# VHH binders against Regulator of G protein signaling rgs-3 (rgs-3), part 2

Target 1, 363 residues: Regulator of G protein signaling rgs-3 (rgs-3), of Caenorhabditis elegans (q18312)
Amino acid sequence: MWRSYKAETPELADETQEVDLNLHDSSESDHEGRQSRSASITSSTSAPASNDVTLQVPITNSSATSPTPSTGSMYFIAGMFDGKEKVNREQPPMPTTDGVEYPRAASWAAGNCANVLNDDKGKQLFRVFLFQSLAEENLAFLEAMEKLKKMKISDEKVAYAKEILETYQGSINLSSSSMKSLRNAVASETLDMEEFAPAIKEVRRLLENDQFPRFRRSELYLEYLEELLPRSYAEKWAQSFEGLLGNHVGRHHFRIFLRSIHAEENLRFWEAVVEFRSSRHKANAMNNLGKVILSTYLAEGTTNEVFLPFGVRQVIERRIQDNQIDITLFDEAIKHVEQVLRNDPYVRFLQSSQYIDLLSKLK
Below, E stands for the ipSAE of ESMFold2; O stands for the ipSAE of OpenDDE; V2 stands for 0.75 times the mean of E and O plus 0.25 times the DockQ between their complexes.

## First folded at step 6 (VHH; framework vhh_5c3l_4)

Design b6 (from b1 with F113G; at its last look DockQ between E and O 0.24; V2 from the best seeds 0.00; counts 0 for: pae E 2.5 > 2, framework grips, unsure alone 64.3 < 65)
Fold by OpenDDE, look of step 6:
Structure b6 (fold): chain B 363 residues (1-363), chain A 126 residues (1-126)
Amino acid sequence: as target 1 above (363 residues)
Amino acid sequence: QVQLQESGGGLVQPGGSLRLSCAASGFTFSDYAMSWVRQAPGKGLEVVSDISGSGGSTEYADSVKGRFTISRDNAKNTLYLQMNSLKPEDTAVYYCAKTTTHEFSSGWYLSWGDYRGPGTQVTVSS
């Protein structure tokens, strides 16, 4: 009886406050005038003279005692990142692989940050990653906020809110507006939890858009997955190129191999197109990603230039120029790149020490 | 051969509702994620909604979130799109599309739109 853990995705209330940017187009017309004036003139030359005055300034040997340069204590404004306080923090313990199957762990990288946070082992692994990335305060703040939310309105709740502010105000990177809202919330005798919402939203956004993407591609996560990877999965990569690319560990090892043969740009392009397609519900994101892909991988002379058949690049360029960006934009390009990867690099990878050594390591 | 056939489109007033259906054949329906895609006149292809093979995961375009509901009946090999609170901007040809699900894919390898139906016209007008 596989209990389908319905992860209740908390409805992020999309309060899109339409900031009505009334751009008042004040067209004021003012006219004014003309005038021309020309004026001209003059020249004059004069040259004069040479005088040589040889002033014998006496060499008075005054032994000026070189003032000891006051070592201006460069107060290194150790900026807010006083990395020293973080140095004394104990690393969170690594989660064990006990009771974790590969599909479970692989699911942590799927979707959004909630997938990893809603799993006890995943959350712990993500915590370790955040610690290594000097970003553990973001998660700790959210956990503290969740604790605060569950508290009944009392003096204890107010005290805890103050403690949260004191603890995190210098360690979390919030906008001035969110920080102000947080401070106002804590200064109130009646804690309005709505005033905490901007800070919570901002920290969640930071985790989702920066830390979580880094986690998914981190060595820490990949090593954890590799430990869980059944040998049978890796063996099936010999029969399925899609299986190889669709597996995080497989793709990682294939990337290492592609680097060794100077063909990694093809995989990077492939990943970029996958990301592009993953943004299919966000028109602006797709538009931006499409342009970035063009400039990064398809522009002539770029370091990551992917070679495409004649006309394929031009079609993409034209479509982007014409603002005809949709999910199909890279369909021909990605098919070509997949064929390139299948025909040589994939075959070579399956014969490589990179793949064979992995197979020998797996149980 | 993979076959997809959309139905349920039509003319509806703003605020109205429609339910689209897509009959699928020629493949193991439950093994594949499915999508509804639409194309409005003079616009590109827009992915409206996705559903996993099991039906346990769904995703929606921001434009339709809270109004549309994708579902599937794997026993009937049928995909559905319940469309509520329809708007004029929802006017489009709606297509059912089959995605490619790979055995070891954690959702990173998305092959989209390999197969789509002929589409069904949805017109939202006063």
Scores: ipSAE 0.654, ipTM 0.899, lowest interface PAE 0.7, mean pLDDT 83
Fold by ESMFold2-Fast, scan of step 6:
Structure b6 (fold): chain B 363 residues (1-363), chain A 126 residues (1-126)
Amino acid sequence: as target 1 above (363 residues)
Amino acid sequence: QVQLQESGGGLVQPGGSLRLSCAASGFTFSDYAMSWVRQAPGKGLEVVSDISGSGGSTEYADSVKGRFTISRDNAKNTLYLQMNSLKPEDTAVYYCAKTTTHEFSSGWYLSWGDYRGPGTQVTVSS
């Protein structure tokens, strides 16, 4: 019971492990991870400009006078686009919820992107997200590479490899060395899959470090999860603060409530620290995220400022300055923030219309 | 209640191998993901490797990938770390740690380091 709330995907993770397409992605070097991270940060930094453009993408799509989707559908599509290029093709179909129980769908957000990629409906939902984010070429490239691997050595395989290079060389974000390796593999016509490995690895890292974290926080994923959420799960949040925080739908509704009492930054900080701890095997990612968390939530006068005892903040600042960033960096801060959230906001949330209305809607 | 006891550390030359063991008691071992964590002199804690409760999923720090292998024997309540191609940079006290989640699959790392053993010293030098 309670174990499902803290670890929504325990049994499913082991099941998906048997067909994992990307088990080795997280084992990449710090140097390459830093380059991919920098590219991801650059992409993320362009998001404000993309956000401005996203409102115009549906309007400028094909014709200004063309039939438009319902207001809700258009708003949803506009909110997901990154605006980097013209949208000119049909959105992939949404996966159904048929045959999907909540823990399965919740598993798609766990760890790296292996769980979502190894589930046919999860991968389809992620594809919809990527299409709306103008990043679907990354998934399409990985799928093309998997198809290439399964082909027997033939003229058709060589032709397909050339088609892949022609299709993706201008659309996927690869380092010079990975692109050169890819070109050499295709040009040799021996199609040694080891020469394709750098490109595959780099694209998977981009999906894991940039697109997948955004997918986990997306309205698209949240709405899919909420359709699957049993009322009994939400009822148990009244008895377990950890159960509430461990549930994606629960955190969303708690976040809406916290916004009304100007305490949303505490939950955002909590989520950022969980992500920081999850990056523990990637030293550069953990170090960079630690610095971002300090500047976003703990620097004085920031919009998202989390108020900590002076001594707690000082220790964090000193450790970052001294390059003493490890998994324990935010331990005292998170204990304080959890105490703040557990006491007044949590109790009030359980009595709020936000929570009561959700329970009334669920089956 | 929770007790963790590491063993198998020692002095080895660069390129050598060691196998660490961790005997666990006081909890249902197979329900919890386990970690190997190390601390080098003057450095912070590094999570070297994690393994799910069933043993079906493993993760490794970039610094040890391809050289270290984590495994577990749930029948014996024992966690292992096979360390090959050891480098001077691997010199550290190695700790066995229990997570607060029964599986690592949820993407949550809510509590870390609450339950650690006393550690075992690994020294890699010529």
Scores: ipSAE 0.578, ipTM 0.838, lowest interface PAE 1.6, mean pLDDT 76
Fold by ESMFold2, look of step 6:
Structure b6 (fold): chain B 363 residues (1-363), chain A 126 residues (1-126)
Amino acid sequence: as target 1 above (363 residues)
Amino acid sequence: QVQLQESGGGLVQPGGSLRLSCAASGFTFSDYAMSWVRQAPGKGLEVVSDISGSGGSTEYADSVKGRFTISRDNAKNTLYLQMNSLKPEDTAVYYCAKTTTHEFSSGWYLSWGDYRGPGTQVTVSS
């Protein structure tokens, strides 16, 4: 029934979902590929974001908001993490919205974290998020490694490598083997960048698999997006259910409405299937996500349960049991769920104060 | 009426090459991402490669990276798959599929059940 979405934004926080949907191998970021900032949003009907935050969080600690530490707490935290006592760190400045259109900012959540890191405003917003999450050292370490890589071998390069080790050895959560490799690389003074690769890779995995999904669902990012959202985009949701679901801000407000009528489970399932389909090039990840979706959303008697026509669950179960998982696994189920959402909650949302009040605030 | 027609399949020795084509009509071709999807004997569907509507973004299954190249010619409404260094494991029916208008992003999904061609057989055998 519902076809042709425009890609917009990732999934918002889900307070009732405690399932760990973050089952990835180390090569999943390769599947997403790299995309430039020049990628354009088509003028066609919106499509849903496939890499929503709830599917990638290990414990599913879904959050629409970032921490707001006090000045005193900031002081203690900085001293503890850097291995240097009483180092005060002020929050980085928020990027302005000047010259930023909604599609550009929405693209920061798409794909892997390269999209946000390759945009100067997006990178700054992500840095603010990481600071509030007490994880800014991960990005700073990667930036330092890039600077080190570009230096010619010299006493200055050796000194900088030693400074990096001193600065980060107490704050970055590396495995013991990666930390040892980092120390050995610095001590050798040959400064072969291949010797730094284990540490760089591990920090990139932390950023990609933990912090970036949390950024995408954060209140910080959502509020930035909403400030950019044109009224005309939100007005089009009345004409297109697919447009509503494909828009990160729209989906957020729809979720709030669904939660108020105790009907959020269908949206959570929809988001999970979108993530399943985004793993289309990674057979292990797709297989794992299919099993998790079955146990989380199609298991009888849980608060996450979605209701399907008779036999639809049985077909899915049999295909999983027979190891016949492919991209079509949930096609019948998601068509039903989309119909359920469209036929009643969507119509009611468009009449709700949630939608009408939002429109009154948009420019 | 959306219409997709694959061609270019055949029998080839391991290590050989083939180029698949897909002629598209009945929709504004450049507005939609396109996929090549294959089904090997006894297996489910595997998405081999995707390309954005503009052609600016591509993705590949790990099993074909470095050997296959997806491309499109929007002036001719034609999708292509260049297949090099073919292996027996590449034996399958290859389908051209219209996807969401969603560009190459995390929200991408295949609308397989709605719009695909009849497929073209590729057989790699010594």
Scores: ipSAE 0.374, ipTM 0.744, lowest interface PAE 2.5, mean pLDDT 76
ESMFold2 (binder alone), look of step 6: mean pLDDT 80; pTM 0.813

Design x1 (from b1 with Y109T W112Y)
Fold by ESMFold2-Fast, scan of step 6:
Parts: structure tokens; sequence; C-alpha cells
Structure x1 (fold): chain B 363 residues (1-363), chain A 126 residues (1-126)
């Protein structure tokens, strides 16, 4: 069954699928699933109290959760109450597409956030996304830590460490233990970088588990990729269903088409199962995602309900109830969904205005 | 045709060690990532460890980190799993699995599981 995901020609795959071998060893992915499930299932009297506290600290005072009477006045009002924090920072400049081939930009969505952070233009695009998401201080903090690590002059390095603490102590969301470790590291004046490790690790986890997954799905990233997409890549989707599904831009246009024929949930289910399989080294993440997929796509009457043969859904429900969740959980379901997508929607997509108009504007 | 054959399983006491081997044939071994997958009694499949085609990259399940080491000998078409500090919870049938990967010029890979061997039983008991 997994053979159906094999891409034979690299130029037909946009490299936006998660790379199994590069998945970071962290169970933090479970954190997102637990928060969502905790709201729907009573989880008795205890989603870990820390989960609720973490969600409430800190909301930036930029009115992120509340509309204002006018768009322009929102930023002025936020700035009046935000103290030292630069709430009204100017948006970072968009990186150019100059010198960037499509596979390079597509690779920024692969695995963990290391690929995007290790590319100068990828990191700049991610910074723009984070600015729009009111989370740019997390990336800025990691950049400041890297600069601090490379500094040679002790007095200047101590002054910079103190400036970092003053800049970020009110804007980055760290656990009390990581923040205490950070304050102690700065106060020591020896600046042992090992003492900064807890804060660096926690901020990196925040970027990897929350902001990076959202970046991968963002309009900002999609528009950047589409600008780079060669016409020849999109033309080859007419001969390769796998090439279409393997391409980030291709899936987006296919999804819009599917939405117009009320079949979008099939592709979203397919994408969720691919993500589920990519979590194979994170048992808790895979278990939580399996339960979320069941409740989102396979429960009766859900807005995203995928219609599977009764026997297929029943086996999945039973395995989840018996806590027998493994990488094979959705094998029969995904086989059915791929067949449904390949037979009618795929052929119709190739004849649609969605696909034809895309081809007409590509170079 | 692809063939994978595991060996080296057996009965061992808690804290003991075993080394599993997998003999591979029917494909260019060095072109493919390989995995060790296990199934404990009454439980689902757990992906224990992965290794890239060159052997340059390895990953491990949280349950085995620091105790198990995956390695390969591409000249002998053989995959290995060195298992140290074995626990009763490691009792399972262990499968050698072929993972198909596409390595792109960007360094990105697309991986999926396409074949596994018949398995070898590992029992950790006093």
Amino acid sequence: as target 1 above (363 residues)
Amino acid sequence: QVQLQESGGGLVQPGGSLRLSCAASGFTFSDYAMSWVRQAPGKGLEVVSDISGSGGSTEYADSVKGRFTISRDNAKNTLYLQMNSLKPEDTAVYYCAKTTTHEFSSGWTLSYFDYRGPGTQVTVSS
C-alpha cells in the first residue's frame, strides 16, 4: 500500500512531505492534540493544569484575540499599554525569489524546522510569517542566543546577555524552570552556554510544534512556492496522480477544486493520515493524532465526515477503543480514499478551470 | 524479488543483550533506508529504529533510545540491531523492514515502509 506514495521523478515531488528519518525526538507534538481533545472529551477533572495555564500565558497585549473599533487604532492602542515590548514593529521584508529553485523552497516544509532555519531566505520567509502570527520574538530570541554563543569579548558578551533577558523576559512564553535557569545563567556572568540550553530547547520546541506546522500550511508559504513553480512541473501532474499529491501547490489547487464538488474532506483525511504515519517515532503523538483523525473525519455527522465502508470504519473504531493504535491503523481507509480521489476527482480536476487557469499563468 | 530474513532472536534475562541480523536480497541494499519494527504480544506494531541507505543517519523510538543501536553493512547486505539493557517490555517479534526513499538534490527524503521479513522472536524473562 505504501508503494502508491513513491515518486519516481524528483521534479514531480515538491518535497513538502514530512521526512520520517528527520523527525525530531520529542513528544511535544502530543501537546497540540491533547489540548484539542481536552476541550471535547471531559478528560475527567485533569487535562494537566499546566496545559490550561500555558494557553493563557502570555497573550500579547496587541489585541490578538479582540477586535478593535478600527484597524489603524488597534496598533496605537496596543502600543500605549505594552511597555518596553515592540508591539508595533514594522513587518520584516519579504525574501526575493532570486536564485531560489522550486525544490530548495519546497524543502523548507520538510521534517522539522531545521531546513527553513538553516536557509537564509527560508528563515526570512518564516520570520515574516511569525511577525504576522505575533510570535517573531521566539525566532529573534534563538538568533540572539546564536549571536551570544559566538561572541568572544567577556564584558560585551555579559552586557548583551543582560540586554537579551530585558528584551525577551516579558515576551517569550517559557516555563518557570526555564526562565529561572535563563535568569541564573545571565546573573552568573560566566555565561556558561549549557545553562541557556533549557530556554533554547523550549523556544525551539514552541517553533517546531506550533508555529512551523502553521507556516507549512500558510498562504504566505504557498504563494512563495507558487511563484517559483515551473509550468513543466504542473504539466506533468496530467500523467501522475502521485506527482500531484506530492506537490504542495498541486494539493492546494486540487483541494480548491474538491471543495467546489463537496469532496475536500477526502484530501484532508489523506493529508492527516500522511501526518499520522510521519509520527511513527512518537507513540503518544501518533496515538493522539489517530484519535483526532477518528473524531474529525470518521465520526457520524462531523462537518469533515469521510464516507468509508462500514467494516473499514468499524475496525478503526475498535482498534482505537482497544488502544491498538499503530502505523497500520488507517491502511484500508487510505487505500479507499486514494481510489476515490484517483478515479473521478483527479480526472475532472485535470479538465477544470482551476487547473487550466493555473497552467496559463505559470512560466 | 525482495527477501528479508531476520536472525539472532532468543530468550534473554533482564539486563542482557542480543544482536539481531537481517539478510537482505533482491534489491540494491545501499539505495534504501531500513527499519527495525516490533510487535509485542497483544499490541500493535512499533517502529523501533531507522537507518538511512548510507548509514549516516539514524533515528530511535523513545522507548529504546540509549539502549539499542542500529547499523548496517552494505558490503554484506546486512542490517543489525544491537540491543542492550533489555527489559521485559522489549519482548516482541522483531521485523526487518525495507523503507523506500527518494533522496533529492536538496538533501530532502520521502520515506515509506514497503516490505518486511517474517520476524524473529525476542523474549526477555527471568
Scores: ipSAE 0.167, ipTM 0.631, lowest interface PAE 5.1, mean pLDDT 76

Design x10 (from b1 with S111A)
Fold by ESMFold2-Fast, scan of step 6:
Structure x10 (fold): chain B 363 residues (1-363), chain A 126 residues (1-126)
Amino acid sequence: as target 1 above (363 residues)
Amino acid sequence: QVQLQESGGGLVQPGGSLRLSCAASGFTFSDYAMSWVRQAPGKGLEVVSDISGSGGSTEYADSVKGRFTISRDNAKNTLYLQMNSLKPEDTAVYYCAKTTTHEFSSGWYLAWFDYRGPGTQVTVSS
């Protein structure tokens, strides 16, 4: 049967293409991809082997990038013992919430990172996140490329291209082919943006596949959204269970409450099924997610076990074994889980300090 | 009060074309994502295409990519599916569906259909 689900947030456009930088990859990126090991190996600089000697201060600059001048002739004793000085980096300022309505900020999580990068406040928030993640040079490089693109061919443009290469050649991790293309583009007299495309594409993929997914899950983004959330939105959750589940801030507070009563697995299962249904255009991804959901939430005796009525799990197991996976696979299970969440936890959540305190701080 | 009514189905030869229409009423059409869903004889439901409320974003199942085009006219509260290069495997009942989207920390996700129409039969046969 079809069931009614009601969103409290306005519908937003899902994906936008990065056409302005000529970054045309598959229009359907496979979001089934495991975000940890494979992506981390590709996007991160992996040392051949970690030193047995552990770094004492993770952000200490000991002259790896710049030679340290001799201080042996100095008479000031205090300066000789500052061995644990941290890298001096200033956090970019937080964007204000002035002029930003909740749907605008919520849209920054939609699709690829183009939406956040094309918004002045969104880009600033993302910059703060990247600074905290020690990855702001990737955004700075893309911004430099946009400035270069907008310049008319001139001695100034050539000088700027050389400055970009000097600034970023040691701080961004590019493949040998992309770096060679970048060096050749800077050495040319034409500065054709097509010659910069491989480097731009690679850096954007790093932001898109690694940093942007982390940004969407960050406390930084969640706290910014919460500051913008109208009290009227949260008040409507008292009349609409579906509205609560459909809202990022609402689910976060409901999840904290559910954790306190050992029922968080029900919400996590609900979220996993929504993600499963969203992968409906990619048969292999949907099939794999269905199997992961079965093993994670419906396996007997696990700490993540979701308890279903007699026969419901068995029907799901049989459909998966018979390769009869479609968007309806979890319909009976989610119907039960929604009823479990609605009957007791939802009512108690509305009376909890978690919800009441949230309403008290919203405007 | 949501009403969805499909039309434009019929019998066509392999390689032919059809255009399906869906008339929507009872909700603010431009605020909601819409989908075309099909069910072949003896098979499960397949979501063939989705379109955002503004029409700015579209997605297609791998089985129809390059052959089908989803579109909408928000002034007329109408959803369309242009089907080209039809194959016998496209034989199915086609449903228009109103879709709820959810705001997630991992991005925006299309959720379940909160309503679908009665469907229109498409038969591709020589």
Scores: ipSAE 0.472, ipTM 0.801, lowest interface PAE 2.4, mean pLDDT 76

Design x13 (from b1 with S111E)
Fold by ESMFold2-Fast, scan of step 6:
Structure x13 (fold): chain B 363 residues (1-363), chain A 126 residues (1-126)
Amino acid sequence: as target 1 above (363 residues)
Amino acid sequence: QVQLQESGGGLVQPGGSLRLSCAASGFTFSDYAMSWVRQAPGKGLEVVSDISGSGGSTEYADSVKGRFTISRDNAKNTLYLQMNSLKPEDTAVYYCAKTTTHEFSSGWYLEWFDYRGPGTQVTVSS
């Protein structure tokens, strides 16, 4: 089993480049913090901005964002902003692509959220995503904590700590113990950073376990990457199936093609298994993802059902039932799905208008 | 052919330390990320730690973070795992594993193992 999987692709290695995958020590070590982690693995490219409150319309409008001749839809959208001189939730500006090469932006999806948070443009893109997800307060809180930590002890630092508590006590979803610790830290004369640690750790876990995985799959991130994608990268997909699947933009276009031939579930299953393997250092997250993958893609009669060779699904079901979930759980299933995708859909994709039109647009 | 051989396992008391080694041959060691993987009696495989080909990036399972340190010596084609503050729960067969790619990446398809060694037994007991 260990020796049955050989997928060495120089083009893919060059394309994804070496990334820093260091785990942040304090926030990554608590298995119990992962009990609330989202176990749903789905593509977020279909509607990252559609959940924004500003896109909601009155009950008489079925689509606020649709570019149709309907003057009623345009009027309702305009009416939602008219008279709202107070802007409490203004979308942060999009980061420019100036000075950003594709490998840099592609690295933002690697590992935990450290890479995206340690890059000024990556962090700004993540902030835009969080705003669209109604979770921007979590990043703002962490930035406020960093600023507070760098301040010298003074009346100004104490005032800033109180401002942070007033700003975030009603907007961030902290446990009772973390919130109490935060209140005690602000009330203390010394502003002991150890008392802020529980709140900081909890918010970091939320971003890392819930928001960052969704950001990786978002249409916002995908569109930013596509603007940076060199034509030469996309040309390499014709020579390497692994190069196509390893490229975020490539998988999106392949997914659209697969949807047209009713085979999208195979790629979504493949993506879910890759995320399952990426959770290998987080036992609770991996266990939860394994169960969600079984129920989403391998349950009989679901619209997402992936069809596997005789016995393969039953082995996975039994291993999950017996709590024998480890990194090998989907090995035989993924081998089959990769073969299915490689043999016919991949070849047809390379001849499709989806791929050809993309190549014609790239520089 | 790829060959991986672990050593350094044994019996140790709780709170003790062990240093595991893995001798690699049959491939360009510095081009591949390496992992330590363990299997406790009656349990599944747990990926304990990963290290990039250059040694510049490391990752750890939450169960061992702060106690274990992965390192490599590319000149000697050797992977190491320094295990401190050992617990009975660390009792397992420890395997050295080579990734399927030239470079360690959380980027999708690149993250898997194509070879592992025969393993070395670590027993933490009084």
Scores: ipSAE 0.544, ipTM 0.828, lowest interface PAE 2.0, mean pLDDT 76

Design x15 (from b1 with S111T)
Fold by ESMFold2-Fast, scan of step 6:
Structure x15 (fold): chain B 363 residues (1-363), chain A 126 residues (1-126)
Amino acid sequence: as target 1 above (363 residues)
Amino acid sequence: QVQLQESGGGLVQPGGSLRLSCAASGFTFSDYAMSWVRQAPGKGLEVVSDISGSGGSTEYADSVKGRFTISRDNAKNTLYLQMNSLKPEDTAVYYCAKTTTHEFSSGWYLTWFDYRGPGTQVTVSS
């Protein structure tokens, strides 16, 4: 079923497999992978999927009610704002699309953040995102550590290490043990890079678990990808439903279309099931995601309810109740949802202004 | 068209080792990630290990990490699983599976939908 996706982006698919199969010690590496905020009433307890809409609430007079500000990780309490950190901040320049083919840019979202950090233009786009998220100091710290590692002059290297400590000790949120290790490494003046490892690992985990998952679903990244998308790629979606679902830009436009016809929950369910399957090596995470998917999409009367034949839903309910959860849990449900999406919404999408206008602007 | 044939299973004592093989045909082997999946008596399917098409990236279930090693020989269209320090709880039918990858907005995910071999029985018992 997914051969058209591999044919369209075979190198990207292989890179995605490589990055996805590199298991990291981070708790989940998806900031939506757990219930980040106890959403009440109208907010979904959806399976952690990047396409889920987060509940927005008014700021109270005692604290900021939004845990994820659009402009970064700084939370506001009414009557309390320290503007010092934002004075004289200049936005980094946007990377050009010059020399970048679509598969290269699409690879930046693969697995962990290593792919985006190892690409000069990908790293620059991520830096722009981090600047907008008030978290660019985390990337700057990692870059400073790489520069320190490459230095050969002892006195200059020691001076630079002290400068790094002065610059970042108040800006990056490190554990007491990582900060102590960092201070000890600088104070010893031998600059053993192993002593810096705890700080580097902790900062990398902050980027991987919070900022990178947010980057992947950002408008900034999607707009950059769309600029690079060849018309021929988007034209292939007319011959392959699987090709549409397998393409990041394609799913975004399909999602907008589905929202306009009140059928977005079917695509969100499909994406949640894929995320469930990706948790295959972590039984507890997979079990928890299965329960969240049931409560969010398959429970009767919910705002995100996906309609399945009674028998299909009943089998899923029983398997979860009996703690018989494995990777096959949603196989029949996803088969039904794919048929629902393929038979009417997909055909209508191909005739929609959403798709036709996209094709008209692509080259 | 697609054929996957497992071999190398058998009876082994706790602490012993086995090497499983999977011969693949009917598709361009190097274009696809491959997985080893097992099913213990009375239990569901467990994905034990995955390997990328190039062989450059591998992942393991927490239950086997440090004991099992997945590898592939793309010239021979063959997938391997080296199993060391075997435990009674490793007793299962082991299946070779062809996998599919997708890009999703929350990340890049490996999804598997097909395993076509008859499986090979591994029994760890004294």
Scores: ipSAE 0.521, ipTM 0.813, lowest interface PAE 1.9, mean pLDDT 76

Design x16 (from b1 with W108Y)
Fold by ESMFold2-Fast, scan of step 6:
Structure x16 (fold): chain B 363 residues (1-363), chain A 126 residues (1-126)
Amino acid sequence: as target 1 above (363 residues)
Amino acid sequence: QVQLQESGGGLVQPGGSLRLSCAASGFTFSDYAMSWVRQAPGKGLEVVSDISGSGGSTEYADSVKGRFTISRDNAKNTLYLQMNSLKPEDTAVYYCAKTTTHEFSSGYYLSWFDYRGPGTQVTVSS
């Protein structure tokens, strides 16, 4: 792992740059000193839960439709003081690309969902996605909490808190303890924001672990990114295999090409190993992903089979059987797959109509 | 030549604290994300914490959240790990690790670790 792969591409850096992924909210409660507040408050929740760690999957369709009726109750509070806000939440408009450069939009997929939620246009695109998935109540609740927090103590603030409870107590799936804390917070004369914290944390975890991973793999997000992609970025893929793989739009077009030559399982395996490594801070999620990757891509005779050198698969099987799963589990396999992708498919992709036609359409 | 050298390990009692340091040389320190990685006796590698080149973004393993704090001083080319409320299960060799020239992504492309130090032993025992 320590010197097995090195990529040096400026356009890859544009896609993979670290950014502040926190919504400026700390989930740690610590009264043990002023220095405890200086512990990193930026990344409180990072990786998806095990049930949200679906192997990185290519976008398979371009026609996601939302049900005609929206759930009206989730829009009541947002529209209480502003009818236009209620209308927008029931029929969320697509954000424009005006004033958005590619690196900004690409950053919305980075880390946890903080970047997308802290960007006006990113949040609007995510809202469109959530509406299509019938999960917009989670975002609406968090937005209602933000509005409540910004209000001065007043009769209107108290009324708003009560309406939030009435709107969301039956529409969001909170634990009994989080719901009790929420009820106590609303019943509080001073509306203590610390009593809202458990509900806010639980809803944020749900967005981060369920909806956000699906959003960043969605056709909706891909189409928005492609509209912003400069031709100069795609031209650099001819000089950098790592630049191609590091670019969300680039991987999509490479995947379509690979499918045409019956080799897409190599890229899907590569993407799955990247997701596995990204779960490094969640042992159970990483262990579960390792087992799924073995069964999906390395089991002999399956449709998704990736062919490895003699003995490489056996080592992986033994390590999994012995419960010796760590970040290095797929190191030898990924080296082989990267060589396979780089030496034949990559060169052919650059000469393909898939790549040439894309370049002709970009500005 | 890239060099990473850890220090600050030792023997501590449960509930105690240690601060690890990693002196880096041979590269532009502020341009690279850094990690602390540990290996307990007879076990695999665990990535304990990551920090961005600027220090503005940090992540922690679930096993150490709320107890450990990663930080860096780019003027001194030094990475730190403040370890509080230490437990026997924190006993391990702790390694300072450098990423490649590109940054981490959200599961799209993860930088490889291209160098690590020789490690420093932390033993938590009563």
Scores: ipSAE 0.535, ipTM 0.824, lowest interface PAE 1.9, mean pLDDT 76

